# VHH binders against Citrate synthase (ctsA), part 16

Target 1, 373 residues: Citrate synthase (ctsA), of Heyndrickxia coagulans (Weizmannia coagulans) (p27660)
Amino acid sequence: MVNTNQFIPGLEGVIASETKISFLDTVNSEIVIKGYDLLALSKTKGYLDIVHLLLEGTIPNEAEKQHLEETLKQEYDVPDEIIQVLSLLPKTAHPMDALRTGVSVLASFDTELLNREHSTNLKRAYQLLGKIPNIVANSYHILHSEEPVQPLQDLSYSANFLYMITGKKPTELEEKIFDRSLVLYSEHELPNSTFTARVIASTLSDLYGALTGAVASLKGHLHGGANEAVMEMLQDAQTVEGFKHLLHDKLSKKEKIMGFGHRVYMKKMDPRAAMMKEALKELSAVNGDDLLLQMCEAGEQIMREEKGLFPNLDYYAAPVYWKLGIPIPLYTPIFFSSRTVGLCAHVMEQHENNRIFRPRVLYTGARNLRVED
Key: E = the ipSAE of ESMFold2; O = the ipSAE of OpenDDE; V2 = 0.75 times the mean of E and O plus 0.25 times the DockQ between their complexes.

## First folded at step 2 (VHH)

Design m21 (from m11 with N61D S109K; framework vhh_7b2m_4; at its last look DockQ between E and O 0.07; V2 from the best seeds 0.00; counts 0 for: pae E 21.2 > 2, unsure alone 64.4 < 65, placed apart)
Fold by ESMFold2, look of step 2:
Structure m21 (fold): chain B 373 residues (1-373), chain A 123 residues (1-123)
Amino acid sequence: as target 1 above (373 residues)
Amino acid sequence: EVQLVESGGGLVQAGGSLRLSCAASGFTFSDYAVGWYRQAPGKQRVVVASISSGGSTKYSDSVKGRFTISRDNAKNTVYLQMNSLKPEDTAVYYCATEYRVWSPGKTYKFDYWGQGTQVTVSS
């Protein structure tokens, strides 16, 4: 039944989809992923465990995880044409624009594009999970006039992704920390990008098109880039005292301060942020440089005392990514790469029980204007 | 402190060869990728070749088949063997490593650079 007589701007409060994938439980302060608390998962599970859970419905046993890893290894490489297309982009292009283009071009290599059956979409999901890290990392290199970095057979999924970005094999600690960040970003109910993907999927358009739209949505200034913005503030401030002054100045001017607040964890630090804070401590101890940690702790204290606000995941993920050697422009593309599994799950769910999204308008313009002869 | 020192540049005739070296100190060299870049007069610095900590090599199209990058972890040194040199290869050649340190206003990618060594290829 279509309700055509009520205007709800921005769809605020509208429950637009049914899903078995995830939800944000604001009553119990929990992010639920396929029935599990995300925090419980993140303590002992890696990104490939989350991939299997979201796409296959269960946490994998060892044989299933080994098979998944082998399947993804077959999909790491991208067609040479992707590299050629990305090479034609102006060097001023943002990595998110390159990612959008790369995902869109992948559709052209799918010989079963019109087949939206579960098994075919699942195969595409694994292809996308394999290829998107390559596109993310190597689009950056191409835009900076650097040679692509090819994946290695002896690295895990997350180690390979970080390796392609930095050109250096990560240590076990760096791999563990990066993998955890991918777990923590993997799925988050129905943000604008996931909703966009479901809207596109609802027309029975393809998975690549849905993800292309999701990239475009995530680039929007009101949606993505908070982790990038956090690191930009830290760089601008340079010192603990500089960061204190920067935050006080923004607070006095009522400016938005990225990295604080979360819909689920309103009255405490986002536990995902706490995990990344511990990662920052570990990385700082290894390289003997805790300036970023000191700056972030000072900012945490100021925001708690002045506004009663607490760090979200992006606040501590940003300096962790910096310590891992990740260029700031790749923070949002990596977020998208992590979210790919959740997006695929949502598109598959939409295709398998579909109703097209077809809202109406409240027309407020002129009526009955006359056309001149 | 992290330090990179290039050597081996010079004047060479077209068609000739040179071998560049990049001596590294102040970090665990074997853990890091090293790249060679070059900068012709009035141009942007561009990548020439890179070698990962595991020995995987990559080359720009303009030098592929003519240049070879290698590393000797026992000597903390990366080499660039440059064969069949052309006048277009004339540039200052820099080595850089992807050593992870935070510093204000610096990008992470190849955070440490050598001072460069001049390569001049005459016709």
Scores: ipSAE 0.000, ipTM 0.127, lowest interface PAE 21.2, mean pLDDT 87
Fold by OpenDDE, look of step 2:
Structure m21 (fold): chain B 373 residues (1-373), chain A 123 residues (1-123)
Amino acid sequence: as target 1 above (373 residues)
Amino acid sequence: EVQLVESGGGLVQAGGSLRLSCAASGFTFSDYAVGWYRQAPGKQRVVVASISSGGSTKYSDSVKGRFTISRDNAKNTVYLQMNSLKPEDTAVYYCATEYRVWSPGKTYKFDYWGQGTQVTVSS
């Protein structure tokens, strides 16, 4: 039991929440989502299955899944005001900032904002799951002076999301891979963004506020920004040899290499990364361009040998997203979009069994100072 | 500048063989996939075969078992061995590569094509 009077930097290892949502079993290398292994689920189940599992507590049957998808499709549209607000942003703004703003603005359109009942939050969660992909995709278009892309109702949830990003209907393989990525990003116990969301929610603040805070958290390069950094690193290197050189150079300078290591997975490869690696292989096989795969494999080897570090999900997700035609600045926003369902689940759980977070401090400042008359 | 120059085309009788070559320059050949495309008169350009930087090959169904794509990285050349040629194989054959230019904050993707070489298979 952690001594409550001991300062624990970063709250490392501290049990901060009781939850039925998810658990990282590092001993058994299992990501538990509502009693299931996420990795096992990812092999046969799609993002909407995960959505239903996290929000409804069960894996959906086909009818339930269809109903869920239809529900979400009805929520694809965003208020015109969102587009207007986004259009006011400087073109230099990062899509994560746009997303933060967009999510924040959505709160103002909720006529039941103060209602935290389960059914209301559930409905709200579906609304957010429907609208956030639109905000993510079209924030990029708007920031690049492009016309927003309207959602297509005839596509699957994941296909439409990817379509809104690229402006092209994805192939079946692309859809599958993209959907899998959403599954893998969907929930991960209590990372900083989820904790932030729960902290905000613990004040009985609304779901939008919680998610807005989560966006801010996820933007940090130590959290969600790693996927962008990885792809930028790959772009800088351009070749396998270049990538080797780049990594060695960074290592020599004791620079942190993004895409490697995990606070939870310290001695093992993130199993989610392995899934994305396979996806990268599949995509590489389609067009014959395996440069990114080769680069990533070389990097993986170097980091293993030199530092004993293994790829995390972001490391292989980045080149996958690149091959899917996704612009780099949307990697993190997509991550957030995927995580929306988990965040909502956590916020809902927090609201239903709430205790306000109120930690204390180890004070290291001055004492007994007096004001001189 | 990326350049692709095809050669080896010509007239051949049905059942015959041709070997096409594509000489590449202006980029690190070994790092990129290359492929052969063909365009018959009045038809769309279609992929025939591709080979990855790692040597993985892919063929269209129409040429599978008859055509073989290979590459020599030392010579910056990709080859298409065409056996058991059919009149339906008559087309202009193009060599292509996808070349990506990465710079900080910007990514450019370019598809490069050769001028093509005519392959005519007579019945």
Scores: ipSAE 0.000, ipTM 0.246, lowest interface PAE 13.9, mean pLDDT 91
ESMFold2 (binder alone), look of step 2: mean pLDDT 80; pTM 0.792

Design n21 (framework vhh_7n9e_1; at its last look DockQ between E and O 0.03; V2 from the best seeds 0.00; counts 0 for: pae E 23.4 > 2, off the site)
Fold by ESMFold2, look of step 2:
Structure n21 (fold): chain B 373 residues (1-373), chain A 124 residues (1-124)
Amino acid sequence: as target 1 above (373 residues)
Amino acid sequence: DVQLVESGGGLVQAGGSLRLSCAASGFTFSSYAMYWGRQAPGKGREWVSGISGSGGSTAYASSVKGRFTISRDNAKNTLYLQMNNLKPEDTALYYCATEYRVWSPGKTYSFDYWGQGTQVTVSS
């Protein structure tokens, strides 16, 4: 059965790929990851469990998880040349620009770059998973004239990542919450960045190039940065009353308000947002300051009452990241770092059953012009 | 009263070997991970290698993998770094560090204690 080939601006609703990796199940209100409900996974599993599931096909047992963790630890360091290249960037550069550059440079150190065999791509995926957190964290430090923070071998993957960002060893609670955020961001069907990665991969280009394109896509304001935007609003508002005023003002001007709405959870709160709201409650209780929680609860009420809109993951993840000590410019790079495993799985799937994307255009320009001799 | 004392540094020709030692006291050595780091002139501090409290897990910076071996003797409270096939780029002040922490209000970081270091200089 062939679908009609009408012009569909932006490809909205077009089914562009077959995948066994994930899908947004609007019928059952689930985000499905390799057959599992993402919410169910996030309750009992950590990010490395998701990595094994997406790349190896199964949730790991204890021995497999230990092996995976040791494999990733071997890849935490980046070549000095990456640090040197990042140091040449203007100090006003955004960490997403640094991330894009760093991922691109990694390709130059791959001695089997032309080999797209499954086992070789799998090794690359583990290398990227190990190195991207270092690039993310230390690009921020370099851009702010701070000394790089080296990885710690006895911390979990997520604890080490957060440690490299903040320079401070996280508490057990902070580690748990950060790891859960990585699980919740890990894979989301076919957003623009994943589609971009598949388009690049469909030419049989390499995994690094596909991820470089995905970083570029994710930096676009219409795709990434919603969590940054949420925290910027909270920071501008400063108080519960200020945030109420800010939201009412935006609503009166018919402005889009980041942090609300989701394709799957259109008529209820995103369950991932609910998990991060609980995390915000826990962090607020520990440090004795619930101002951000109060602000976010007030905003949730206003948007529900005025627009029938509900928080998405970014709405509550933003203040959680703030409480974890994460600089706002790293919110999108961390999102990408989490999504790395999903992107790698998609590129590998594309390479292993490939057809190049070859769309057409609706031509609306001049025709029949002649070149004079 | 935590003390970490490095020794075994010196001048060595490229391709040579050295073994560094770190004598630890003032805490339960076997309960905590230990690390080697280094600092070359004009560069930031670089993590080199780490080992779990039991000695069952080790890790290495990519620049030293296959050339350096970390080990510990928990009976002697001593950490070691065997450095083989040394290169001029390995020239640095080498220090050991521990995750042992003395409780202090509001103070937390992964390297609470480190030694004074021992100089390794690799000549062509």
Scores: ipSAE 0.000, ipTM 0.102, lowest interface PAE 23.4, mean pLDDT 86
Fold by OpenDDE, look of step 2:
Parts: sequence; structure tokens; C-alpha cells
Structure n21 (fold): chain B 373 residues (1-373), chain A 124 residues (1-124)
Amino acid sequence: as target 1 above (373 residues)
Amino acid sequence: DVQLVESGGGLVQAGGSLRLSCAASGFTFSSYAMYWGRQAPGKGREWVSGISGSGGSTAYASSVKGRFTISRDNAKNTLYLQMNNLKPEDTALYYCATEYRVWSPGKTYSFDYWGQGTQVTVSS
């Protein structure tokens, strides 16, 4: 039992929520999503399957999946006002900030904002799942003085998302890989952004507020920034030897290398990372450019040898996204988009069984000070 | 300079077949995936098919799957598109395309190249 009178920095190991949604089983190295292993799911199931599982509680059959996709397609469009607001942002703004703003603005268009019933929140979740990809993709376009890209209804959910980002219809392989990445990012128990969302939700604040807070959390480089950082390192290095040098230099300076380490998979490679590595191989084979793969493999080896650390999902997701033509600033926003379903599930659960979060502090400040007359 | 020159288009009856070719030059052909796209009158350019550098992987738009076959001859630096069971809705200007990525000091570049296209017209 955790001593409630003990200060636990970062709340490490503290049980903060009861949930049926997700569990990181560090003993068995399993990421549990609604009773399933996420890795096992990712081998055969797509993002919409995960969406249905997390929000409806079951893996969908084909008809249910189709219905879900159609439901989401109806929600792709965003109010023009969203585009206008985004257009007012400085062009130097990061897409994560744009996303935060966009999600926040959406709340103002919800005519049932104060309704927290399950059915209403569920509908709201689907709306968000439909609109957030649009906001993510078009935030980038707008910030770069490009015209927003309209969603295509004839594409799959994932294909349309990627299309809105790149302006090009993806190949089947690209779609598959991108969808897989969304699955892998979809849920992860109670990371900072999810905890933040639940904390906000615990005040019975609305789902938009919770997600807005989650965006802010995920923006932090200690949370969602790893994928961007990885790709930036790769770009800075430009070559395999350059990357080796870069890593050794960082290690010598005791700098943290992003893209390595995981809570569940501490002594072995994250299977999710392995899946993205395979994706990178496939994409490299398609276009004949395997430089990123070579660089990543070299880095993987160095980190294993020097630090005993293994790649996490972000490490190989980054070059995959690069190969897909996704701009680096959208890596984290895409991560959030994927996580939207998990966040919604957590917020819904919080609303349905709510206890306001109210922690205390270990006071280390001054006492018994007196005001002199 | 990268050059892509399409040929093989023409007028064909519905249900007929055409074979398009794309002659490539100015880059290591076998190292890059190649693509076919098309643009119908009044519509935007759409992706039709893709093939890996080695030819080991192929992909197709749902609208042409089962009817079109993409292939390549790396010895001849040529991309092909066999189009069978053509439909009036297949009428378009067909383009071959490639992506070229290069690493430069301090910056990575990606280049997309398209040919001039070859006209395919399918009559009812």
C-alpha cells in the first residue's frame, strides 16, 4: 500500500485511477487494451477496430466497422471558423499549438457542451475523431500559407488522413503502414496527457477541455516530442557515420537520446518499434532509399552497446513518417490524433465514475513568519 | 535531368486494352519506385498504380484493381501499365511519376517528377 503521507516525485508508481481501458503489464511485457494485447491486435486489426473496441467495448465485425467508418466520414468537415482562427495564427506557430487552439475552439460549436451522458460523449468522441485529423493536416497547410485540403470521402479513414497531410492519395502500402502507426499510438494506460485529461475531466469539465489539456501535455518534449526529435537528429546527421558520431557526442555529454527506452520493454526492443522498423524496410525497398534505415540500425546498435537501451515506437515511427512524406512538425499532432480515441475513452470513464483529483503537498517553505508592525 | 516520357495512349473501345510505356532517364531507374497517375477532364490528378524499384511490390487504386497491371523493365529504364477491360471512366491523361530523395549537408530533399502524359480515350 502506498503511504499517502509520503511524497512520491512524479507520482511514480502511484495508482491514480481505476480503469477498464488499458494496463501496462510490465511483468508480462504486455500492453493491455480492453483485455487484448495491443501488439496482438496490431497484427491483424486496424485503427477503426481499435476505435470500436475502446469506445464500444468490442472488436467490430465488418458491418460494424463499415458503419463506424461512415459515421466518421460524416464528421470530417470542420466549421469554417476553425480555419479562420487557424489562419490568424503566426506562421511560426507550431502545429501542436494550432491543434490545441483548434480543439479548444470546437467546444464552442457544441450545443450540448454540458451534457456528459455516455451517448452524448460517444457521439462527441466520433465527432472529434472525424475532425481532429482535418485540424492536424490543415493546420500545417495554413501555417505554410497553403490552401486547406478537403477530405476525400472515397478513401479510408487513414488514407484520407494521410491524403490531407500530403495532398496525394497514398498507395495501399502507405495506407497500411500509416494505419498501423495509428493503432500503435492509440492508447497507453495513463501517460501524462491521459492523466491530465482525467484530471481536467474530474472537475466535470467537458471533453474538449480535457483534450485541450492533453494536447498541451503531449507537446512537451518529455512526452510527445520524441518522434520529432528523432527525425531532427537523423536530418542533422545526414549519413550513417554522421549519425554514429552524433550519438556518441550526445552520449559523451550525457544528453538524453530520444527514441530509446520504454517502461514495459526495458530490456528488449519494443515490439511496436519492431513493427515500425519493418515498415521502414518496406518503404525503403519501394523507393530504393534505405539511408534512414541504415542510420536507424546503426543508432540502435550503438544504444544497445553503449547504454543497453532499445528503440521505442517513436524511434522508427519518425523515419517511417518521413518516408510517407509527412512533415516533421506533424509527427506529434498525428500522435495526438491517434491517441484521441484513448483520451475520449478515459474522459468518458472518468465522467461516468467521477472523483475529483485533489492531491496535497509536502510543504518545504517557510513557517512562523510574522508581519512586523 | 530527370526525364519521363509516356507513350501508348490512344482511342479504344470499352472492354478493350492498352499498354502504356514510360521511358525514364536522368536517374538510377531501378533505385526508385515508379507510379502511374491520371487526370480526367474537369477532375484532379489521381493516383492509379505504383511499383517498387525492384518490381517486387505493386499497388493499385481500387478503381483499377484487377484490370490494370503495372510492371517495369529496369534494363530498359521503362515503366509499363497494362490496361485491360477499359471503361469510359478510365478516359484521362495518364502520367508516369517518380520520387527522388537526396541527402544534402544540413538538408534532405525530396523531388517529385511527372511526365507530360499520354491520352487514353475509351469510347462507349
Scores: ipSAE 0.000, ipTM 0.221, lowest interface PAE 14.6, mean pLDDT 91
ESMFold2 (binder alone), look of step 2: mean pLDDT 82; pTM 0.825

Design q21 (framework vhh_7aqx_2; at its last look DockQ between E and O 0.05; V2 from the best seeds 0.00; counts 0 for: pae E 22.6 > 2, unsure alone 57.5 < 65, placed apart)
Fold by OpenDDE, look of step 2:
Structure q21 (fold): chain B 373 residues (1-373), chain A 124 residues (1-124)
Amino acid sequence: as target 1 above (373 residues)
Amino acid sequence: QVQLQESGGGLVQAGGSLRLSCTTSGFTFSSYAFSWFRQAPGEEREFVGAISGSGGSTDYADSVKGRFTISRDNAKNTFYLQMNSLKTEDTAVYYCATEYRVWSPGKTYSFDYWGQGTQVTVSS
């Protein structure tokens, strides 16, 4: 137990919240989501199943899932004003900034913004789950002076999301893989963005504010930037040998290699990463292009041998997203989109059992200074 | 340096077939989306077809849909335009282009790289 009477840098190990939502069991290497292992869920369940589990507390049956999907489909549209606001952004803006702005703007359209009742927040969560993919996808298009892509109602939730990004209806395999990625990113106990959301929520601020803060948190390269960084490394390397060289060079310089290491899976490969690796193999087999796979495998081997580190989810998610036709700047925004359901669950829980976060400090500054007359 | 080079153009009779190649160098082949364009004399350059960076998606102009097919050979860093049932109206200089962007059907892109073009002439 962390001694609360001492300074704990970064609040490492400090229990900051009581929750029924999720738990990272480092002893058993399990990601617990509402009593289930997320990895186990990911094998047979889709993103909407996770959404229902996190927000409604149960794995949905087929009817419930269908109803959920229909509910979300009704929320795909975003106010024109959001598009207008996004259009005002410099073209050099990162999509994460656009997302932050978009989520913030949504608050102004909520006629019950101050209502924190469970049913209202639940409805709000579904609205956000419906609209955030649109904002994510179309922020990219807008920033590239392209027309926004309208959502398609005949597609699944995940398929439509990917469609809005790429402008092309995904194949069944692409849809499946993309949906799986959303499942895997959906919840992760109390990372910085979730904690931030709870901190904001603890003031009884609205869900939009909490999510806006979470976007800001996730933007940090120490939090959400790993998937982008991985793909950038792969692109810079161009070849397997190039990637080997790049990694050795970075290691020689004692630079951190993104995409490796995990707090829960310290001595083993992140099972989520393994799932994405399989996805990468599947996608590579479709067109016979296994260059990224080869590169990633080479990197995996090097990091294992040189540092004893294993890939995390971001390491293999990055090339998968690449093969899905997703631009690199949207990797983190997609991550956020996926995490929206978890964030909403946490904020809702916070609102229902609220205590304002108010930590203290270890003061290391000057004392007894006097103002000269 | 990224380079694109078209080949395979020539003279063909109407109803015939031709396969164009775009050979690429200087970049990871899978990292880019590819497109074919064509420009007939006195006409504006027009979109012919595209293939996503992943190779999982293709799209074609309505004028060539069902007749033209875009494919890729990753081992050769080359993508192709298979042209079947050629018409006199297909006569043009054909250009290949590539960029790192998501492909949106019907959109005009500012591609990062272009080939020099290859002449295709379809005779009656």
Scores: ipSAE 0.000, ipTM 0.233, lowest interface PAE 15.8, mean pLDDT 90
Fold by ESMFold2, look of step 2:
Structure q21 (fold): chain B 373 residues (1-373), chain A 124 residues (1-124)
Amino acid sequence: as target 1 above (373 residues)
Amino acid sequence: QVQLQESGGGLVQAGGSLRLSCTTSGFTFSSYAFSWFRQAPGEEREFVGAISGSGGSTDYADSVKGRFTISRDNAKNTFYLQMNSLKTEDTAVYYCATEYRVWSPGKTYSFDYWGQGTQVTVSS
């Protein structure tokens, strides 16, 4: 019962891995995370609950969550050498390139790099979860000639991350909304960056190398940056009428419009987008400015009526991040920071039941050319 | 609530010294650059000097360079202006300031946060 090898462009639909981590259930319209519905998790659980679930296998009790928070706090600081390397980058460097460089350098400080045992990789995962937010926030500050922002002892994980980005302690509402966004971005089966991480891990290379490759993959225009693109459209449009005209113009040119459509939620609004829409309403009410909300609602109506397409998470996450004071160039690095836990879980799973990825090609080039006599 | 409050002004003889303080709250003090400005009666507000968030970089107006020194103490959330070799032309109300920028689609805002000012009077 052996099928012939077939060329499947882009590996579309190929089942490349076994995993206990996550599953995009297109039949039941569900994103499954370790057996739970992501939507159910996102309603009542925070990012550290997801971290424990993905890395330790269970939703934590209060003692376990407190221990996890303590463990992560010990890892917030980065080696001075990371700051030195980032300071040498041209100020025009892309934020994802700074992140890639910072993650790559971390491997140099790991004295047990060849040890891929579960317990050692788990320790690395916590180190990465602690340090990546610092690298993201402070590489941005360095690249923009701003002073680094140090983490604070009395802030939660998500509040500290937002604090390091903006330089301001978040309100309780801002912290809750940002934390929820990290939950919603935390894991998504096998996107290109997660697959890249597993491919690298399959050679028995290290966790840092796998994540370095994942950063490079996520920087790619066809993978990351949809939330940036949404906010750029909103900025270009300036007004509700401007956004309507921008969308109609793109539709007349048959351009793809970022922020719409999802593999699982094809015929309705992505429920994660609905959560971020409610967050946008809350933030707009607090600061007394609902222009972004009005623009986004107009765009939602146009795309539904013209194309039968619905918002995905990025469509509403973008204006939420804007309202939180987050610079647009950090939207993709924050996405990666959230995905770090899922990436670590996948690399650990790959290392613990490994088969190297060894695909073939369909050769379509010339044959039998003659070397000059 | 964002607040800046100057203190340390007063009357001093030409050639003397004063140290002004700017106490801050509602900011993440270590993240923001701070500036000193001054305004003499009937004149426009004049830049005096600035210090980076880390304290590693300073800048001064030519009129005060070499006489004034800006420093910060992040542990006390306090920003200082040490004024030496004072001249009668230094008489002014001195303000500390920082800025906060808020952007919304369709417009760009910047907000300047200013203290209430402290009077420095230099007599002959």
Scores: ipSAE 0.000, ipTM 0.102, lowest interface PAE 22.6, mean pLDDT 85
ESMFold2 (binder alone), look of step 2: mean pLDDT 75; pTM 0.763

## First folded at step 4 (VHH)

Design x02 (from e21 with S31K S57K; framework vhh_etentamig_d1)
Fold by ESMFold2-Fast, scan of step 4:
Structure x02 (fold): chain B 373 residues (1-373), chain A 124 residues (1-124)
Amino acid sequence: as target 1 above (373 residues)
Amino acid sequence: EVQLLESGGGLVQPGGSLRLSCAASGFTFSKYAMSWVRQAPGKGPEWVSGISGSGGKTYYADSVKGRFTISRDNSKNTLYLQMNSLRAEDTAVYYCATEYRVWSPGKTYSFDYRGQGTLVTVSS
């Protein structure tokens, strides 16, 4: 060959795609979303502002935001046949498997499934954004022999998502905090699930197939579940002292501790984590219980002092979701729900400037074996 | 009304052993994580050991690992601390403490209570 091909395990550091969607700026310690700093966006903009920015290309004005809200409200309902399919799953089914099943089945109800035009894919993106929260919340209720919770027309998108999960109308503070968490999880350059979606999309497969693959990827322990793992550690520890000793035990055994470390924020706490820590403080003040905050602060101190590691978003998002009344098994499905907008943006970008991913292998197996007559 | 009553303290020589007990009343003992905390003369309180309300999961301060064993008998509402290989630095008033949690989404309640203490003196 003209050029020597080099094997790079896991494609670590390989530039696999071009994108205008997002960038992890390790030099300036910034997460860029369509040219904007994600932290700056999260301070003044809500999830629907991010949806409009990622799918329509701009931050919406008031009329555009109202139109987007009305569009999504028309998409909240899930076909009864999908609810029936979810009801056939065993009660022991993993919520991520239920989500993958629901997203996969949605493809079979799309009469224009082979159409790759921008406007058709944009309509699909809104359908997925409207229906995935319902699938996440109500597949969980169905698996627990509970009645599905129908969305309410008078609630915002994020308030409806939380309402469908908890069965209770969120307070203004709860809505604000949950909405901000969706902003912070909405997009993150090219993690495995986004790369998987782009790989599937590169065949000109449909948006539902790409997202089904992304759900499957995110279920993997090395990619998803860090926020669930953090809350499971906190629940297992039960006390500040219990958490300190759980962390010291894991460190002595050289086990990975979930919720710490970030590719961009190596020398400080992830600012997204700082925002969720502030949310945890606010929720703790309202309900008069700061135990989770005390546990997390103790763990933060130990990891900083003993390993020079700092909390990432998952570390503080987990106890925030707990305080919001969200069952632990839904944390990764909620993360996927938030990331649905970023995934749709990536699939659409891939379709619009497509080249199929066709890598090769370094063959290390046997050669020239003979078949005997 | 939560009540905790420690017993079993006393004077012991270095290298000796003592078993502390804590009798609990006024709450559902099996639902509470329990701890032993000590306070040496002129020093602040130091957490020593903890045990979960169920399953017997245990935790220890580095200063006592391998020497102390925490246990409980939920049928008797009693917490124990077996102290072996005692050192002069183990001299302190030992308190049992209870910390209750309701680990349900949206609900996390903790109530910390401590007993009256029992004096342990390690001296030749």
Scores: ipSAE 0.280, ipTM 0.699, lowest interface PAE 2.6, mean pLDDT 88

